# VH-VL binders against Large ribosomal subunit protein uL1m (MRPL1): the designs that were tried, part 5

Target 1, 266 residues: Large ribosomal subunit protein uL1m (MRPL1), of Saccharomyces cerevisiae (q04599)
Amino acid sequence: FFHTAKKLYADDYKPAAMSSNAPSLTKDQAKKRELKRLVQRKAEAKRPATASPLYMPVTKALRYLRAAEVGRPQSQQTINLTTLVVGERGTAPLSGSVTFPKPLRYIKIAAFTNDESKLEELREKYPNHLIGGADLVAKIKSGEISVDFDKAFATPDIVPALQSQVARILGPRGVLPSVKKGTVSDDISSLLQESLGSMPFRQRGNSISIGVGKCYFTDREILQNIISARAAFKTAVDNQKSKKPNILSKTTLSSTHGPGIVIDFA

## First folded at step 9 (VH-VL; framework fv_lacutamab)

Design t48 (from p1 with heavy chain T53Y T55E)
Fold by ESMFold2-Fast, scan of step 9:
Structure t48 (fold): chain C 266 residues (1-266), chain A 122 residues (1-122), chain B 107 residues (1-107)
Amino acid sequence: as target 1 above (266 residues)
Amino acid sequence: QIQLVQSGSELKKPGASVKVSCKASGYTFTSYAMQWVRQAPGQGLEWIGWINYDEGNPKYAEDFKGRFVFSLDTSVSTAYLQISSLKAEDTAVYFCARDLEWGKSYYYMDVWGQGTTVTVSS
Amino acid sequence: DIQMTQSPSFLSASVGDRVTITCKASQDISSYVAWYQQKPGQPPKLLIYWASTLESGVPDRFSGSGSGTDYTLTISSLQAEDVAVYYCQQYDSTPYTFGGGTKVEIK
């Protein structure tokens, strides 16, 4: 039942819209038909989500998705958000990052700086993470502290020490801070705030897809993440600064075995 | 551009009634609830309640039940706050603010009206 | 009703200072906290929602943190234009309630 509804929803966007039985069209006629389809898709984007036969309030949608995933391994139970994007040809794909209030995965970070003021601030804000200066670099070099962090960040002033003392340790693990990786900044506090819990998104074809939670998250935690995704997507649209910007359209929640359910979003 | 534009200031005598309007533009009016907040002179913010597009679904804080009535006119994208039997303590700036209805969840106020000053005195 | 206790009521700091404002809920509000800035003669402006999510267009010197019953608004480097009254608000359950406000002034 849910499987059938999911397929019907996918077909709603008509990936196979070609018809070889249509009469031959001039280039002008083809352009007019393409424009008419674009106008129709833009009008569809403005219809309320409640007009969809597949619509549910988010909390009800989550109950259906959790029910469909009962008995599955918890680590594999992801709730996905997919937003359709309507735009004219030649408009750049939307991309950006979203910082979730409830990350789908906990990450441990390391932060390096020679600035004593920044060290005090970061240690207070990020307890349970590895924060230090030359002393921390020395302890990593000696093996006193193990490299058990997922990402590392640094201010420019400590980068030479990292390169000379621990590059051979951190480099192979892919966690050596570098300007090219975007993990070095004079404003390390802002960089950490943005990077913790952040998830990149990029438009592929006519949609943006992102994980927004696990089935074992609470409804509120998933909703917090959905709202953050909405804000990030709208910011990406605004940043295009275009006379004909992309429009966010129908948004669905789904899981591996559950239906695609339309929710309020744009 | 998303905007909430409120009606002008009102000077009323005790016992009179006032109706404050809040006209929305730049978004789908029925996709957002409208919250009302007041601020007495020199004091903090006080939540009055909210109303959504669903009939019979306004919510009021206990202190505001009875004399305060919310309504919506979807044809002109306008929300209203009516206060009956005005008292001196009703003197305040009244703000409307939009609130996203999200799967029957209501939360933060992202866009605010400029405020309507209601003064109740002789 | 959920009571929101905000501290301090008033603070005076210098340009460039790090400023912190705290808000304590009488019960767990599951990060349903927003922070607003109100300048004299203006309506409140949303700064942060979901305890730590920065509203679009708000300078990144503003940040929020906390969980459960304890929440904090931080201004990492106070600017002259940040002179305002700041309010926390819970929206976990109705009636939605505001903290008493924190008036921030420059020394």
Scores: ipSAE 0.015, ipTM 0.406, lowest interface PAE 6.9, mean pLDDT 83

Design t49 (from p1 with heavy chain N57Y, light chain T94W)
Fold by ESMFold2-Fast, scan of step 9:
Structure t49 (fold): chain C 266 residues (1-266), chain A 122 residues (1-122), chain B 107 residues (1-107)
Amino acid sequence: as target 1 above (266 residues)
Amino acid sequence: QIQLVQSGSELKKPGASVKVSCKASGYTFTSYAMQWVRQAPGQGLEWIGWINTDTGYPKYAEDFKGRFVFSLDTSVSTAYLQISSLKAEDTAVYFCARDLEWGKSYYYMDVWGQGTTVTVSS
Amino acid sequence: DIQMTQSPSFLSASVGDRVTITCKASQDISSYVAWYQQKPGQPPKLLIYWASTLESGVPDRFSGSGSGTDYTLTISSLQAEDVAVYYCQQYDSWPYTFGGGTKVEIK
């Protein structure tokens, strides 16, 4: 320390009389620094998950995460998956949807059609959902049935009735079926099957985070959901059709009170 | 809806080869590894090995290295077990079964094929 | 290789009886054990995995317990359709190994 003080004085510097401000990075320096960081992130993405000190197999990770949540309300115990995304400046964030074999949330739907054959089919397959034709539209209009459903779907033949009778009720809630939102189809059965269990995801900053199960789910159900999430994330990457696509990197499994555990994913 | 359908029974002479097929349906083939298990007449279950359906990487139990070979045709969601230079002791029912293999995740077999009987007799 | 010792090899009981099958691993397998049911002419059917987790669609009279090296499959009230051979399997370490099986039959 005393050698440092002597050097400052030897250079005719007086500590009480001098202050320094470092110059900000030039645009060129900032570009070079960003390129170096991008190269490092791309290199990290190539490292196997097993190289991480926080790595363990998914089934072992689930054991630890469940142990951390013992005594907590099961309906609120969520297992989360977070995938780091490496992208160049200006690349659009990844987004899409995952169709889980085991949904985390029960979604109540409403389905509208004037086709009696389709009504019978849907009522048999979805007995706990709200399914009907003009009669259902009338009951919603009168307030006899409350709008407690999360999503609504329709065949084209009933859309005029929906628009004239209940658009002012369903529209503000964001559940009015429309062609633009993909909630109207002649093949309503396929549309419903595809839509139930679907969970949207969107990249925030440098990561995508999504719930993949509850602690009370089986390991099999959680693994199937993780596999589905991976497929959806890779599809989103492929769909970018960019000369510089995003790269999926380190993926972590976590719970509210548990540690973040690195797993095989990308 | 999820099914593994295996090829029919085979009767072979010692020294011949056999190729057993296992066709998957109702799920994404490359998302699950395929395990192979055999059962000799009146005996218990014996693990042969597994193959990663995405990468094609196989893992064999020591006693089954050499003559036993796993392969895949992902275009038709089918896994194969080939046994060369057949011996009488290879007589068994051969099962394929899927597992939830994810990297180093532990494996258990939730869906099984119906089995293929291979009889080796002179 | 991890050796799985299953007992008893044969068990005869009456409908309604509580049946217990035990499986002992030669080393700690950290609850990575599955139980399978096999009826004559059929492939094995998964009953339980991770020592105690019941597979979907399996009747709740089946349960698994244990830790470390000692694991148990219990049938709380034996039914006629439960006549089968039961196998434990460890999936902690390669090669995966099965117990010798327990043939359960009705008196």
Scores: ipSAE 0.012, ipTM 0.440, lowest interface PAE 8.7, mean pLDDT 83

Design t50 (from p1 with light chain S31Y S52D)
Fold by ESMFold2-Fast, scan of step 9:
Structure t50 (fold): chain C 266 residues (1-266), chain A 122 residues (1-122), chain B 107 residues (1-107)
Amino acid sequence: as target 1 above (266 residues)
Amino acid sequence: QIQLVQSGSELKKPGASVKVSCKASGYTFTSYAMQWVRQAPGQGLEWIGWINTDTGNPKYAEDFKGRFVFSLDTSVSTAYLQISSLKAEDTAVYFCARDLEWGKSYYYMDVWGQGTTVTVSS
Amino acid sequence: DIQMTQSPSFLSASVGDRVTITCKASQDISYYVAWYQQKPGQPPKLLIYWADTLESGVPDRFSGSGSGTDYTLTISSLQAEDVAVYYCQQYDSTPYTFGGGTKVEIK
């Protein structure tokens, strides 16, 4: 295939061009035109994926995408999922988070608390992460421990120490715990459970795009992540609680250099 | 961590009924279809059918329609196979196995239960 | 129903040998074929799906190939632990059907 997923879907939903020499549409004519486009998009959303000339079963699609990325660095070997979203004007864009069975990236976290009982609990549950109190803050301040973690969390009792001792180190890296960012909580265990393994998504224009795997993942790992993404997107639709919710439409798999391939999804 | 655990062996008389259970753990139960396969003593594998764990809709091979019934209890992530009016030729090991039901199957039976032996004799 | 004819029914080979098992469908099954390994007293284990795709955790000495009606499972270097019965299975259309099995033993 020569077409990319983005190019194919952009063409499907591209608005009809208005001739610069044509008379301007009245407001009523414009509304009728928008309604016709919406009806067409809804009809297209209900068409089975197999009707697309770019359709393949997921495992065959992954074979083509892996072939296109041979020899590329691991950071560039991401398999992306793009789902078109059809909705009426004024419907809120879809957003939420998905927890993948096979994370695309292992995130290393740091957790800070002065509470010794919480320290013991967290060290037992998260042995491969940085967990500590004032001692850990001091080691980061001195440079004894490098800032190689992706996110940091804290209980309120240690926030003053973080602000006074390591804010200039953690702040520029975007990992300083703060109430505003939602990374400070007395219930730090629940906060860590929510944050590890989850990936946010948000509708941009008429689509949602998310990475669902790396080319070196197994087909099964990628499919399990696709299933998780589907569940999360459907949950986001259900959470709208609207009489006219957004509709999930055509879904494609793509990679940086590979073709856009339509798959079963919605 | 992903497991399918089946109920214990059954010894039944002809004409009786049996209900085999298959309890799933370590994954989202409703995201995978459940397949059923049997194996008579010393014989090969024979496909019975599948059930969609989200909708509850079953599909049976022709030879198994009528006496074989699939059901689910999603609250405990368990699938069931019930066989009515048992015959001697129903003697077999019955396996459950998960599959991704997505248009055409993408992963066929990647995880299997240990099997339940059903013996039908007088 | 689609018939899957598997050959040979029995195979005896030495450790390190290249072993091939063939499966022929009665009609085109468009790569919808899986291969399973079954050891005595155990359930079948998925080795390959989509004709040539290796399941996670399966040793790379196992490979699948084929198209249309003809499919092959290959073990590039037979190990003692590979003693088992191997089954092909089509999942192009219901009812899904299995080959008759190939019993692989070490000589």
Scores: ipSAE 0.005, ipTM 0.434, lowest interface PAE 9.9, mean pLDDT 83

Design t51 (from p1 with light chain S31D Y32F)
Fold by ESMFold2-Fast, scan of step 9:
Structure t51 (fold): chain C 266 residues (1-266), chain A 122 residues (1-122), chain B 107 residues (1-107)
Amino acid sequence: as target 1 above (266 residues)
Amino acid sequence: QIQLVQSGSELKKPGASVKVSCKASGYTFTSYAMQWVRQAPGQGLEWIGWINTDTGNPKYAEDFKGRFVFSLDTSVSTAYLQISSLKAEDTAVYFCARDLEWGKSYYYMDVWGQGTTVTVSS
Amino acid sequence: DIQMTQSPSFLSASVGDRVTITCKASQDISDFVAWYQQKPGQPPKLLIYWASTLESGVPDRFSGSGSGTDYTLTISSLQAEDVAVYYCQQYDSTPYTFGGGTKVEIK
């Protein structure tokens, strides 16, 4: 009854004159409603995180998230960061990459350079990786050191030695450094930092989500990753070069089974 | 590398004022709070307060309210501690220290400045 | 204010010895305690935070334990370079307060 009555009632309330003007009037009302909602979203984005009933400091949030994941496999104990993005219709979605001080996946690398100062710096910064010059190349050639690393990087000055001495060993394994692969740079320190911790992000709908750590990471390691994510997201906003750029809004930390907790971020 | 570099030692008369600087490098200055701690000769550590580097809002321990003032120059990533109307009891090494946490609570100091010695003598 | 009482104020031990330093808060601080090492003429260095979490780069002979009001810093095998003054600090509520310090020397 209500289905038939509703249709008949709607037909009674659609005179010819109103019907001819309805598309224009409906569009104006919809546009005003959308503008009001956009203004409200922009105002909400300016509210401090502490105004949320779901807010807590990051260290307290991590304690709750770790408790929720007790007894779960380590592979499933990921802590995720989700940032809401407020933008006008037609603004391109944000995308980019973030370099984490503490990667969520460990990879072993080899780094080659003939520069003594760079060798000293890299050995101090990456003690668990293979760092060396001509001597390391010779040890790989002789078989004294096995090729158990996932990636290799080099400065331009050692590339001829790599090509002549170990190309037949590293080439078939896909780990021979080359300019074309982006694994050769005079600024090898920056290249390693980018490659070891890099994680892509892309806005989906009104949010950006990225993993920022595992429950077994220290709070400091997770905080440093969150800070890196913030910097990367702000860089992506700046790169839009728009008079009406996207605004980073409410940010939450979550885990697979834990609650969504609002934190200070934007 | 992450580093906090403080200004040099100061020798002042009672009643004078002093301004200690703490210049940050190697990280995003406004992402971390700056804490201030002092150590009198042969004594332990005493917390003075902190300043939010993004908002500029300070928090002082009760004993340090009034004469002690925190300020910032974010354009050069520098925090300042100013002490007015100096007293002999203000003689101490003053440290700035970075905090990894942001928000209202649960701060701990991971990177410290080398310290600034302030000596107040008549 | 939360008072942090640290003991002993001084200890002398041999290389290889197990050393324990205790810190007692005047109220429950919910594991919000950090431990710092200070060598003569140097600023304090963070060793441990949240009662038991070891700072990156700190040797694994250092460990922290405890809960509620009672916390302990342990050095499992004392080394010559560990000669320093050690401080506990609560950061549960402002003003943040330090223990009186423990001077560790080699005998």
Scores: ipSAE 0.005, ipTM 0.415, lowest interface PAE 10.8, mean pLDDT 83

Design t52 (from p1 with light chain Y91H D92Y)
Fold by ESMFold2-Fast, scan of step 9:
Structure t52 (fold): chain C 266 residues (1-266), chain A 122 residues (1-122), chain B 107 residues (1-107)
Amino acid sequence: as target 1 above (266 residues)
Amino acid sequence: QIQLVQSGSELKKPGASVKVSCKASGYTFTSYAMQWVRQAPGQGLEWIGWINTDTGNPKYAEDFKGRFVFSLDTSVSTAYLQISSLKAEDTAVYFCARDLEWGKSYYYMDVWGQGTTVTVSS
Amino acid sequence: DIQMTQSPSFLSASVGDRVTITCKASQDISSYVAWYQQKPGQPPKLLIYWASTLESGVPDRFSGSGSGTDYTLTISSLQAEDVAVYYCQQHYSTPYTFGGGTKVEIK
């Protein structure tokens, strides 16, 4: 059972019956058949997930996927979400980013603010990251602290100090906070949450695939990430501004050794 | 910071109507269903129903069909409960609560409004 | 509709005591039960969902267990701040019915 679901889901969208090598139909007849099948595919996208023999409620699906990954290294216990996309020929592939409440990967960040209350909050929440005010700026300027972080964020009140004291150090590395880059905000906590949880996605062929958690995450953490992915995919559809936008269809959860399980999503 | 803030207490006469609001902040409103729960004075919790915030489709418990109506204003992230033809037995605290939209089944309420007291007396 | 029978309706215990509250569903609800705590003048607070999963920020003295039709909320060492009414709720099918509640007081 476990391997069959993955194979079926991967092959779900088939090409229309228009062939360059087998002219059994006129070009006009083939085009009409393609349009009819596209209409059928769009109708299929509106069918309830429960109609699939591979369907499980998401919490039950997670139990099966975790069982399949017992004894595997934590780095290899990723739960993946795959959503089929139905679209007209020539429609641009969907792309965007998801901001996960529970991030799947670690990146090191630096955060700068003169607000001591914000510093205390951020240091408690992000103990393994570089958090500071003028003191941290001075330590970077002196070389006491190495620039080994992947991204940096600041509140507006410390930007002048960053520009005057460390722009020559952080600028060449592409990590100097700026309004233009969207890395400066008075609500720095929200920026950090967004950055640490951000995951890009892009449609490949007829589907979008994204990791939504690790087997050791709680069901709630995985569900919150799935909900975020759903919102991001819907936003990408809305942003097409097309008269005939892509449609989100069947969605499955899978893991490296587990089955592909159809869940409620679109 | 995730919050649900409800409208203030109401004192109504029998036969009047009342509309309770529940304003959400700190999350994407349409990604979570909104449940409504009633608690009569000194009594336990009663599930009234829920509304899908994306589609607007409501589901009511049988005892609350007819006079109880859910609605939404997604532009201001607010859900509403309207009760028509009020009776003394409708006197209660009414709570809204956020629930995961996932699958219309297996839901639980993780964030609650502070409650709105509705008193129906002559 | 699924009926949720909660017992006891009232209990009085001492600080440090182990407290057990039970909830019986009229049919198999496949572990889709949540437990809530309500203190006077406050809305309910989620403690446990999916029978045994502890909500973030809830003290680890609270635990849930059970399967099928029988579920239990346990407070391993009762504290004064735990004085409240506790409710179970099934999330298996609509209407999402609550148990009658258990009022917990300190002796």
Scores: ipSAE 0.014, ipTM 0.472, lowest interface PAE 7.6, mean pLDDT 84

Design t53 (from p1 with light chain D92W S93D)
Fold by ESMFold2-Fast, scan of step 9:
Structure t53 (fold): chain C 266 residues (1-266), chain A 122 residues (1-122), chain B 107 residues (1-107)
Amino acid sequence: as target 1 above (266 residues)
Amino acid sequence: QIQLVQSGSELKKPGASVKVSCKASGYTFTSYAMQWVRQAPGQGLEWIGWINTDTGNPKYAEDFKGRFVFSLDTSVSTAYLQISSLKAEDTAVYFCARDLEWGKSYYYMDVWGQGTTVTVSS
Amino acid sequence: DIQMTQSPSFLSASVGDRVTITCKASQDISSYVAWYQQKPGQPPKLLIYWASTLESGVPDRFSGSGSGTDYTLTISSLQAEDVAVYYCQQYWDTPYTFGGGTKVEIK
C-alpha cells in the first residue's frame, strides 16, 4: 500500500513540481517570460483535479497518509492542506481565518461578563476555561491568576473594567477584548462557539497551507474541516476587491512522511 | 451523464423481504457514499442511513437498525437496500442519493434516484 | 438527534411575490444546512448547500441565509414552476434530519 503510494508520488512529482533555471534575459524578455508563465498557471488552474496523475478522492488520500504515519508521535500526525494561488505580482496575499467543526488543538480562553446568568451558562458549557466577572479581572490585576490564555472575550458591560484595570496587562499580549477586534459581544455564547475552532491562514509566496486534522480524526471530521477551509479561502478571494483577483488552483493533502495527493477543492 | 437508477415498484405481504437496487453511472462509484432516504405516503423525508462505497461500512439511523441492511456490488456500481420481515409501516418510496460531503466540489452534484415504491399490504 | 423545525408548513402566494421559509435546529449546526425542492412524483432536487451556496443550474431567485440555529430559504420572485414542497436538512451530525416541509402553492 505504502510502497505503491511512494512510487505513484515519485512518478508524478517531477511533472507537477518541475521548474527550470531561467537563462540570462534582458528586462523586457524577463517580463514577457513572466507573463507567459502567468498565462500557463491560469490555464492549469482551470483543469479539473481529476486530470492530475496524483488525484484521489479525499477518503482514499487519507488512507495513504495514515499508512505513512503509522507509529509516529501524535504531534507529527497532522494532515496538511496546501492550495496553490495564481495571481499577478503585486496582488495582496490572501489571508483570513477558518472556523473548523473539529479543532486540531485545545486553545485556552478567558471570558468576562458582569451578567450572572451568562456566567452560570458559560461555566457549565466551558468548565475548563477562565470565566468570571469583576472578580476575575481583580485576580488578573493582582497577579493571582496568570495570563496564559490564548484568547479573551467579553460582554460590553465589563469592557470599562477591563480597560481601566487590566489593559496594561492584556494589551501587550494581544488578548484584551475589543469591539474593533470582534472579541466583545452581548451574545458571548455565540461568539465563543464561532471562535474556539478558528485557525488563521495567510498566503506565503504562491500558496496557502493549513492543518486540517490529525490522522486519528475520522474521515468525515477531516472532510468537514477541508470544506470549511475551502469556504474561507473563497471568501478571502471575494473580499480581496481587486481588478484581477487571485485564483485558487491545485490543492494537495499531505502529512510529514506521506506523498502530496491532489484532491478536488477549488 | 451522472445518474442513479433504481429498481421497479414492489408489492409485498407482511413478513416478506424486499431488496431495492440503485445503479450508479457517470462517476466513480467508490468515490462517493450512498445515502438512503424514505418517504411514507403524504409524509416528509426520513433519513435511513449511508454506506461507504469504498469500504462497505454502513451507518444506520437508530429506528432502522435490525431489519434494514445496506450492501454493495462494486463490480456493477450498484447499492442495495434490503428490508426483512416487512411491516405495513414500511410502505414508502425509498430513495438512494449520492453523499454531498465526500470530495465532490468540482463535479459537485446532488444526485437522487427516481425512487422505488414499496407497498406492504395483506 | 437534532430536530429541524420548519415553518410555515403551507403557504399560498402570487407570481412575483417574495417567499420566505424558515428552519430552526435544536442545536448549533454551523451552517451545515441544505435545502431541497420536491415536485409531485419526483425525487428531491438540491437547491442550496452550506446554508447559502447555490447549486449549479438553480435560478438565482433562490437564496439561503442564516447561522447557528436559524436558517432561511428565500425565493425573491415566485414563479409558477416553483410550486413544490421545500425541505431543509442538517448534515452536521448523524442521523441526518429533515424539516417537516413547506408546501408552496400559487394563488
Scores: ipSAE 0.007, ipTM 0.415, lowest interface PAE 9.1, mean pLDDT 83

